# VHH binders against DNA N6-methyl methyltransferase (damt-1): the designs that were tried, part 17

Target 1, 365 residues: DNA N6-methyl methyltransferase (damt-1), of Caenorhabditis elegans (q09956)
Amino acid sequence: MDTEFAILDEEKYYDSVFKELNLKTRSELYEISSKFMPDSQFEAIKRRGISNRKRKIKETSENSNRMEQMALKIKNVGTELKIFKKKSILDNNLKSRKAAETALNVSIPSASASSEQIIEFQKSESLSNLMSNGMINNWVRCSGDKPGIIENSDGTKFYIPPKSTFHVGDVKDIEQYSRAHDLLFDLIIADPPWFSKSVKRKRTYQMDEEVLDCLDIPVILTHDALIAFWITNRIGIEEEMIERFDKWGMEVVATWKLLKITTQGDPVYDFDNQKHKVPFESLMLAKKKDSMRKFELPENFVFASVPMSVHSHKPPLLDLLRHFGIEFTEPLELFARSLLPSTHSVGYEPFLLQSEHVFTRNISL
Short names: E, the ipSAE of ESMFold2; O, the ipSAE of OpenDDE; V2, 0.75 times the mean of E and O plus 0.25 times the DockQ between their complexes.

## First folded at step 6 (VHH; framework vhh_3k1k_2)

Design y2 (from x1 with T105E; at its last look DockQ between E and O 0.85; V2 from the best seeds 0.82)
Fold by OpenDDE, look of step 6:
Structure y2 (fold): chain B 365 residues (1-365), chain A 127 residues (1-127)
Amino acid sequence: as target 1 above (365 residues)
Amino acid sequence: QVQLVESGGALVQPGGSLRLSCAASGFTFSSYYMRWYRQAPGKEREWVAGIRSSGGSTSYEDSVKGRFTISRDDARNTVYLQMNSLKPEDTAVYYCAAKRVYISESGYTFVSEYDYWGQGTQVTVSS
C-alpha cells in the first residue's frame, strides 16, 4: 500500500462507536492546544514572550530527525485538509488536564480470583450483579450489536462497546480463558507497563514489563496472528522486545510510530530534547516465525493523533490495521484501560475510560 | 500511465482573470485529493489550493483566498483553478498535483506517499 502516514481522530472514532447511545466523547479530553510542559515553564514563556530560543541543534537521533521531517509533512498536509486548527488557546492544556482528572476519578472494582465464566448482557447490567465480594471475577461480554451500559450502585454509568468482552485481573488469566473456551486470538495489542521513573509515582499498580516474561503469548494465538506491542523510548527496549519476540517464536514485521500532536498539528514535545520526552511512541508488530502469512504492512509507518489528556492512552489500532487489508476476527488487548468493539480486553482497569466522565450526551443528535 | 496535463496559462494584465485546467488520466481521479501549486522564479514551490475527493471541500493559501477558486469535474477527470483579480505576485509556473487521500468512517485519514505532478503551465501577470 502506498500509504505514507495517517492522521487519526480518536475523538471521532469513539463518537462513532457510541453513536447509537447518543453519546460523544468529552471534547475537553482532546483539547491539546499546546505542547506539554510544566506550569512553571509555561509561565516563564508567557512572561518572557515566545523566546525563539535558537534550538541548539543537538545531535538528534536518526529516528528523531526522521520523525521531525514526518511531523512537518503531516502538519502541512493536515493543514491543507483543514484537519488541524489554526488558532490555539494558550492555557497550558489546563482544561484538558482537568478533564483527565475527572475522567480518572472513578472507582473500579478489582478482581482477586480468575474465572473462565462469561457473563453476558445486551442493553444494561448492574455492576453489583457482576461483583462478588467486591470484585469482578467473571468475564463480561456485551453480546449485542449495540453498545451496552453498566451502572454501579452510585448511578455511575459505564458505556460498553458492542461485542466487547473484558476481564478485570491479571493479563495471565487470558491463558486459562483461551483454553477453557478453545479460543485463539488473531490479533494482540498490548501496552505493557514499562518501567519508568516518571510513571512509578502515578500508577495504582506497581507493575513493570517483567509481567511479559510470565506470559505465554504463542499458546493463545492463531498460527497467522499478528501482535502489536507498544514500547517505551527507553534505550535498549526495542532490542529487549525483539528478544522476547524471539522467545515467543515471533519475528518483527514492522515498527510503527505514533506521533502525538496538538490540535494544531504540532508535536506535543520538541524532538531535540535528549533529556525530555519525545513526541512519539513506537509500536512493534510481529508474527510467528513459522507462519507463511505475509502482512502487507509498511515497515516504518507513521501515524499521528491528538492524544487523550489521560496519560498512556493509546489510539485504537483496529481500523488502522484494517486499512492495510488486515482483517481480524478475535482481537485481544492486553493491559487494557479502555474497551473496543468486538475485542477482548484484559487488565486491572479495562473499563476505566468507559465511564460517563469520558462521555457525554450528544445533544446534536 | 499516470498523466496530469495543465493548460490555460497565459500572459494577463493585473486585475485580469485566467482559468487553469488539469486533465488527469491513468488513475482513479475521484479518489484523489487534487491540488494546485505554483513556483515563482527564485522561490520554492508553494501550495495554492486543494480540493478533496469526498464532499468537494476546498482549501486555499491565504494569499489567494477570495480570488482563486478550485473545482473539479470527476466525470471529466479534470481539476480547475479559476484565478481572478490576478496580481504580478501571482506570476509563476502552476502545477497540478494529485495525492491519494482516504478518510475512513471512523475518522482516520490515510495519505499516500507519492504525488502525481503535471509539467506545469506558465502564468504571467504583467502590465
Scores: ipSAE 0.865, ipTM 0.935, lowest interface PAE 0.3, mean pLDDT 91
Fold by ESMFold2, look of step 6:
Structure y2 (fold): chain B 365 residues (1-365), chain A 127 residues (1-127)
Amino acid sequence: as target 1 above (365 residues)
Amino acid sequence: QVQLVESGGALVQPGGSLRLSCAASGFTFSSYYMRWYRQAPGKEREWVAGIRSSGGSTSYEDSVKGRFTISRDDARNTVYLQMNSLKPEDTAVYYCAAKRVYISESGYTFVSEYDYWGQGTQVTVSS
């Protein structure tokens, strides 16, 4: 494949997943029409006159870094293809930030012990039927070809992709589940909750890193599996992950970059901003060292997406990987906060972003 | 081998019209995003217009909107640029270009690394 970059549409992806329920995503969750900045900075720009940040940004010179050059190319081509909106709303993403607040304001049952048992439903299920003493310990599967609905006792609905299996709990629970069902995964996507290194946060960081070190990833993988780990931009984290992969008998085959863009196709941060923030995140792809499978994917690749206004949420990767000919039948997401079709998902809030606060009835004329 | 061959460039008076053609061969024409670029002496090459594969969606650089029309004939593997109300600043070599763009059913857009380019055709607008 000669693909240089991709532009994802997370909103349309989920609209297609839930089409048969006549649902669409709530568009305000993806209305990121301003670069990320404090309200005071936004108001100062507004006082000077209506203009996007492009008037203050110098054109790319030959000394610009590779990501800045790619961002310009993505903006130009996406504009030519009419993928981006020309007009921004001047609210500093307030509507989208409020939509995210509402989306996160749901109750997700917790688990106090895990089970290997799977409770299946095909079309509709009550959340109370999945619980015992207020706890959800079993694995839950929507086994139908169409999306399903789980309804909470307070009337809140959660929309579940077809053939999706999820577990509320520690990601380590996947190991006993894998053994109990003789199930190995040929794709793992993981988005660990990376933590700050401040004094008050050193314990949290070590606890999360110890959880990753205690995960025996190879025992749940097929021989020719691919794994994909999201990482932050902290100095040294790439080297740490390379060492972790090495301990698992795995080797990195690619490192991809997600470029976060506004609805106009501009990066969500200037590359030269005063806070030294960057508008991208990295995804490391690895395979077992002794696997003879040759993955036909670019070692470096950039894909752009308008982020959901829920902070730290990542776009779905399955169709992106399929484009590069990566075939898989048993995908697994670790540290999940949303669900995907035909996918196992584990996390403390794996169906958090599946509620009616994220999706709404698709009423069309 | 891949070929893009432009034709139709000429000397025209301001306010006049021209139609450019670009004949394509050596690839599956219907799957390509076809474009026109132009380059005036001493200036950078600039995008002028584009037309998506299937569906015929078109786009234009702001300075040519309403004056230029891009079209394609997939049966003849040809893309056209109808240029009306020509101005002296439209004087340039016009290039046909092709780029593979795939849009998945889920709306993900995949853009190829390389463009194929034609040889160019000269358009001169002067009195």
Scores: ipSAE 0.748, ipTM 0.876, lowest interface PAE 0.4, mean pLDDT 86
ESMFold2 (binder alone), look of step 6: mean pLDDT 80; pTM 0.795

Design y3 (from x1 with Y114F; at its last look DockQ between E and O 0.95; V2 from the best seeds 0.00; counts 0 for: unsure alone 64.2 < 65)
Fold by OpenDDE, look of step 6:
Structure y3 (fold): chain B 365 residues (1-365), chain A 127 residues (1-127)
Amino acid sequence: as target 1 above (365 residues)
Amino acid sequence: QVQLVESGGALVQPGGSLRLSCAASGFTFSSYYMRWYRQAPGKEREWVAGIRSSGGSTSYEDSVKGRFTISRDDARNTVYLQMNSLKPEDTAVYYCAAKRVYISTSGYTFVSEFDYWGQGTQVTVSS
């Protein structure tokens, strides 16, 4: 396939997943109408007018230049296709930020003990039934072909994709689970917690990428499996990951870029931003070195999406991979904060973004 | 072999009308986003209009809105550009282009790297 780039409507994706429940993703979460900036900066721009500050041509990395060119192409084509909005209200994304705060204002049980047991439900389940001593220890599976609902004691609803299996806890628990059920994964997607000086992640748990060193990824993979790891833009991180891949007997087959864009199709950051923030993230794809499977993946593929205003949320990759002919039957997401159809997900907050604060009733249906 | 052949270009007076055709062969026409471009002397090639494969949604450059109409006949593998109220500023070589665009039900729009291009047809608007 000669696909150069893709544009994702993430809202549409989740709408499709939960169509049977007559749910819609809250559009506010995707109302990114301007570049990301502090309120102080936004106010300053408003006062001064569009600061024509001549962008000092900082030596942009080759990668940045390429991405900038791609961003232009994407914007142009997307505009032609009427994917992007022409005008939007400039509120420094206040609405979307507020929506994100609401979405994150959910109490999720923690897990302290690992379990191999799977609790299955189809339509509905009480969160209390899934809890022991205030924790969710067991794996939970929505076993039906339709989305399911988990309800908390306070009446909060969580919407679970069909055939989703998730575990609350340490990603390391996947190894025991895999062994216990004689289950190997042919696709792994992971967004590890990367140490960043700039992102004070109010995370309840201090996690960094060192957790990866405790994982034996190869033992839970099929021979012809594909793994996809999100990485930061930190200098040297690609090399570090390559080393990790090597330890796992794996080799990089492609490095893709997610371009984060506004609803108008503009990058959410400037490429030459003094703060070293770039509007894209990298996805490294790898396979086992001893596998003869050839993945017909473009090496430097770019896809663009309006990000959810919730930080660290990544776009769904399953259908993107399918487009390129990647067939998988046992996908796994590590460090999950959301759930996907027919996917195993493990993390400390795997169903955080499944609450009714993220979704609303679709009145048009 | 992929071919796009434009036709219909002519000399017309201001206010006149012209219909351009682009006949396509060698690829699955119905799966392609079809576009018209134009290039005036000394200017860069610019997008004029586009029509999607699915649903027939159309889009136009602002300068031609209300005057130009893009349409397609998938049975004939042909895209058209009806040009009304022509102006001297519309004088250019008009090119037909085909780009594969796939829209998934899951929210992804996939866009091909390469465009197929015609050789162009000359449109001259002059008194």
Scores: ipSAE 0.844, ipTM 0.932, lowest interface PAE 0.3, mean pLDDT 91
Fold by ESMFold2, look of step 6:
Structure y3 (fold): chain B 365 residues (1-365), chain A 127 residues (1-127)
Amino acid sequence: as target 1 above (365 residues)
Amino acid sequence: QVQLVESGGALVQPGGSLRLSCAASGFTFSSYYMRWYRQAPGKEREWVAGIRSSGGSTSYEDSVKGRFTISRDDARNTVYLQMNSLKPEDTAVYYCAAKRVYISTSGYTFVSEFDYWGQGTQVTVSS
């Protein structure tokens, strides 16, 4: 495979998933037109214009390291292809931050004792029908070929991808579910809530890395499965995950980087190491050590995306993996905060980002 | 074997016009983002213009915008660069290049690692 990098338009992905409902994502959620910084710093830079500091940083980036060189290449090619916008909105991403605030202003039912029961619906369902005593413990499946709708008692709607199954609860509940249904997963994507100073959303559970140590991942995997774990940039995290993979009888086959960019194609943080922040997140991919399946994956790969303005949200990976010829029929997302077509998803807020406040009507359709 | 062959480079007076051609072989031409680059003495090679495989969208470096036109003829596997209002600053070796770009319906744009390059054709704009 000769692919060097990819650029994702996440908005286009979700618009495709929900076009049958005449919906698209709210574009404000992706209007990241400024590097991330405090408002006071933004105003100071705006008053000075283009600073010598920015010019110096660009020179250093071009001559410094491979990730900086890749970011420049992505910017140049993306600009040639007319993917990026030239205009920057000088509000320090305030509009997008407000859009994220609105999108997350919803209520997710509390989990109760785990269950293996599946409640299916094809087009629509009331959230109250999924609960007992104000709590939810069943698995919910939208079984139709088209997206479905779940309506809360307060009138809030959630848009559910076709053939999506979700469970509100502890990720460990997947083990009982897998056993009860004789279901093994050939792909797992996980975004654990690692310790971080990041803002927290209500009803998402607190970080507890111990839950990873209690999961028996191999018992829910097919023999030739691939797993993919998002990790933070904390020192030592990669080594910690390698140890966890070893305990699961698994080995790392690739470590990929998501480069977070503005709508102009610039990294959301400078590479100059002036702050603790970096403009990328890492994804570790692993397989069982005794699997003979050949994964034609680049060991190091960079893809770029303008992030949704929701802090903990990660881009959809299924079609990226398919591009590299990775076939799967039973994908599973652990610690989910959004849903994907034909995917099982588990977390305390697995359908949070399916809220009607994330979407708007598509006037053209 | 992939091959890109440029032609049409010449000596021309300021204000003149030239049309460069790049004949391609050895790959599925319609699948490639075709580009022109140039390199003046003592300078880095710079991108001049590109034309996408997905329908002929074009893009240009600011200094040539309005003066140069890139086009392609997929039936002849050929990319053209029409250069008008030529200036001495346009003096360079002009290179044809090809890069695979795939734009999926699911929002991904996949970009290949390697460009294929031609040998170059000399354009000289001299008083």
Scores: ipSAE 0.773, ipTM 0.878, lowest interface PAE 0.3, mean pLDDT 86
ESMFold2 (binder alone), look of step 6: mean pLDDT 78; pTM 0.781

Design y4 (from x1 with S54A G56D; at its last look DockQ between E and O 0.89; V2 from the best seeds 0.00; counts 0 for: unsure alone 64.5 < 65)
Fold by OpenDDE, look of step 6:
Parts: C-alpha cells; sequence; structure tokens
Structure y4 (fold): chain B 365 residues (1-365), chain A 127 residues (1-127)
C-alpha cells in the first residue's frame, strides 16, 4: 500500500467501539490545544508575548529532521482535509489535564494471584463478583458481540469492549494462561514500563523494562505472529530492543513513529529541544526469524494523533495494522491500561481507562 | 496509465470568470482527494482548493475563498474549478492533482505518498 502517513482521531475510534452503549469519550481528554509545557513557562510566554526565541539550530538527529518534515506534511494535508482546528483556546491544556486527573481517580484492584480461569459475562457484571479477597484473580471476558459493563460497589461503571479478555496481574501470567488454554497469539502489542526519571515519580508500580527479560514471548506466539513494542526515545533503546528481539528469535520488520499533535495539527513538543521530550514515539515491529511470512509493512511509517491527556496512553493499533493487510485473530496487549475489542489484555490496571470518568453518555444519539 | 488532463485555461480580463476542468483516467477517481494547485511565475506552487467527496467536503486557500469553487463529477472522472472575480494575482499555471485518501470508520485517515499531476493549464488575468 502506498500509504505515506495516517491521522488518527482516537476519540472517534473509542466512540465507535462503544456506540452500542450510547457512549462517547469525554472530549476534554483530547482537548490538546497547545504544546505541552510547564505552567511557569506558559505564564512567561503570556507575559512576554510570543518569545521569538531564536531556535538555536541545534544539530537535530536525522530522525528528528525527518519527523519534522513529516509533521509539516501532516499538518498541511490535515488542514486541507479539515481534520485540524484553526483556532484554539490557549489554557496550557488545563481542561484536558483536569480531565485526565479525573479519569485516573478510580479505584481498581491492583493485586492478583495467578489464575487460568476465565469468568465470562455478556451484558453486565459486578466487580464484587469478580473479586476474591480484594483481588481479581481470574481472567475476565466480555463474551458478547456488544460492549459490557462492570460495576463496582460504589456504582462506578467500567465499559468493556466486545470480546475483550483481560487479566489483572503480572504480564508473565500470560504464559500459564496460554498453556492452559492452548492459546497462541498472532499479534502482541506492548508498552513496557521504561525506566525514566520523570516516570518514576508518578507510577504506582516501580517497574522498569527489565520485566521484559522475564518474559518468554516466543512460547505464546504463533509461528507467523507479529509483535509491536513501544519504545522510548532514550538513546540506545532501539539497540537494546533489537537484542531482546534476537534473544526471542525475532527480527525487526519495521519501525513506526507516532507523532503526537495538537488539535491544530502541531507537534506537542518542539523537535530541537535536546533537553525536552520529542513529540513522537517509536513502535518497533518484529516477526520470528524462522517465519516465512512476509509482512508488507512500510519500514518507516508515521501516523499522527492527538493524544489522550492521560499519560502513557497509546493509540489503538489494530485497525492501523489491518489497513496494511495484517490479519490477526488473537491479539494480545501486554502492560495494558485500556482494553480493545477482541483482544486479550494483561497488566496491573488493564481496565483503568474504561471507567465512566473516560466515557459519558452520548445524549445526541 | 494514470492521466490527468487540465483544460479551460485562457486569457481573461480582471473580474472575469473561467472554469477549469481536469479529466482523470487510469485510477479509481472516487477514492481520491482531488486538488487544484497553481504556480505563478517566480513563485512556488501553491495549493488552491481541494475536494474529498461530492458535496460539502471542500476546502480553499484563503485568497480564493468566496471566488473559487471546486467540484467533482465522479461519473465523468472530472474535477472542476470555477473561478469568479478573477484578479491579476490569479495568473498562474493551474495544476490538477490527485491523492488517494481513505477515511476509515474507526477514526483513521490514510494518505498516499504520491500525487498524480496534470500538465497544467495557463490562466492569465490581464487588462
Amino acid sequence: as target 1 above (365 residues)
Amino acid sequence: QVQLVESGGALVQPGGSLRLSCAASGFTFSSYYMRWYRQAPGKEREWVAGIRSAGDSTSYEDSVKGRFTISRDDARNTVYLQMNSLKPEDTAVYYCAAKRVYISTSGYTFVSEYDYWGQGTQVTVSS
């Protein structure tokens, strides 16, 4: 396919997933109207006016230059297609940040014992019924073709995608699950907890990428499976992942980039800031070395999206992969914080972003 | 073979009107985002207008808004640019371009790398 780039409306995606429940994603979560910056910096800009800070032409990495060019192209085309807004309220994304705080203010069981058992429900289920000794030990499956609802004792609702299966616990539990059910996955998506000085302060769980070293990924994969790993922009991470892939008997087939943009189509960060975060994240795609399956994936594909204001949330990749002709029947998401249709998800908070704090009733329907 | 053939370019007086046509062949026309570009002497080629589908999915450069109208006839594989209230500043070679754009129901818009281009048609606005 001669696709150069894609633009995702993530809000629209989730709206489509839960349309049968007459739900809509809270738009506030996607109201990224300006670049990410500290409030102090924002205030300074307001006071000084548009700081003409002469872009010290720092030698941007070849990757940054390419991404900057792509960002311009995306902005232009997206503007032509009326995907992006022309004007936005400059509030340093306060509204979206607040929405994110609310979204994260949910009590979810975080501890579990390993279990192979699957509890199935179709329409609704009580969280209490899923819990034993304060933990969700079993795998939970929404077995219907429609989204389901899990409700906790406080009345908080969680919306579960159709055919979603999730487990609260260690990602390593997937190995036992796979074995017990004779289930192999033909697609794995993973956003591992990467060590970051900035992230350590905010994460409930002190986890780093070392957890990957404890996983035997090949044993849970079909022979022709595709795996997709989100990586940080930390120097050396790609090489480290290549080594891990090699250990797993895997080879990289493509490296894609997610460009995070504002609602106006601008990168959420500048590209030239050595000290600051770049506005893109990388996705490494790999297959088994001994697989004869050829994945006709663009090697350096870029897709852009307005990110949810909740940190570490990644865009849904299933339909993107389908566009490129990747057929899969048993997708798995590792380190999940959200759920996807027809997907197994495992993590400590796999349904965190499924609460009514993320979704609201669509009154227009 | 993919072809885009522009026609309708002419010399017109300021305030005049002109209708450009672009006939397309060799590809699934209805699946393409059609655009008009123009290039004035000594200037870079600039986007003028675009139409994704028949109806209200049109967009325009600010300088031509209210004066130019882009439309398409998918049955005839033709895109049009109606140009009214022409100004000397509108003098340029006008190009038709086609870009494949797919909009999924899941929220993704996929954009092709390559544009198909016509050879252009000369529009001259002069007294």
Scores: ipSAE 0.856, ipTM 0.935, lowest interface PAE 0.3, mean pLDDT 91
Fold by ESMFold2, look of step 6:
Structure y4 (fold): chain B 365 residues (1-365), chain A 127 residues (1-127)
Amino acid sequence: as target 1 above (365 residues)
Amino acid sequence: QVQLVESGGALVQPGGSLRLSCAASGFTFSSYYMRWYRQAPGKEREWVAGIRSAGDSTSYEDSVKGRFTISRDDARNTVYLQMNSLKPEDTAVYYCAAKRVYISTSGYTFVSEYDYWGQGTQVTVSS
């Protein structure tokens, strides 16, 4: 493959998924028009006006140097292709941050038991019909070729991709489900809730990355499966994940980077070595050591996207993988907070980002 | 073999016009982002204009916007640069370049690492 980088327009992805419902994502969720910074820092810069940027100390890792050069290439080519917007909105991304708060302000029923049963619907379903004793313990499948709608008792709608199957619960429940249905997955994408003390400003639910260590990943995979794990930039996490792959009898075949950019194509953080903030996330790809499948994947690859303003949301990867010739028939997302077509998804809030607070009527259609 | 052949370079007086052509062969022309670059003596090669593989979007370096027009004829595998109101500063060797760009229906734009390059055509704006 001669592909050097990719740029994703996530809004176009969801437009294609929900076209038959005449829906698109709410554009304000993607209005990231300035670099990320605390409000106090933003207001201080505004009060001082234009400031001299300090000369950078150019003692960076070779990975940071490569990413900085790639970011420049992406900015230049994306500008030539008219992918990026010229204007910046001087609100410290306030509109998009408020849109994210609204998008997250929904209630997802909990689950308390492991289940293997599937409840199917085609076009629409009431959320209460998916529940038993106030719990949504069963797997839910939108079985139609068109997207479906689940409606809560309060009138809130959730839009479900076609052929999507989801489970509210512990990711470990996938093991019972896999056995019961004699189903193995040839692709797993996972975004574990990694511990990060710098993100905790409010009391939150316990982040439970320990469940990952209890999950027997190999028993749910086909022999030639690919797994893809999002990791944070915490010191030592890459080594920890390599050790986990080794315990699963798996080996890393690639480590890819998501470069987060503003709508102008600029990285959301400067590559300043002093603050340890970087404008990218890492995706580790691995296969079973005894697999004879040769994945023709670049060991390093960079793709860029304007992130949805919901911090935990990750961009859809299926078509990126298909571009590199990766075929799969049974993809699985673990720790899911959104849904994909023809995909199994497991997490405590797997359809959280499928609500009408994320989507709106597509007037252009 | 992949080949890009520029033609149309000439000596012209300031204020004059010139049309460059670049004939392409050896690849699927319609899937390529076609570009013009130029290199003045003692300077680095610089991007001048581009036209996407879809043929629906053009872009220009600021100093040529409004004076230069890029176009393409996919049936003839040819890209053009119409240069009007030429200035002495436009004197350079002009290069045609091609870079694969694929825009998927799922919102991804894939960009190749390597450009194909022509050998260049000399444009001289004198007097």
Scores: ipSAE 0.773, ipTM 0.880, lowest interface PAE 0.4, mean pLDDT 85
ESMFold2 (binder alone), look of step 6: mean pLDDT 78; pTM 0.779

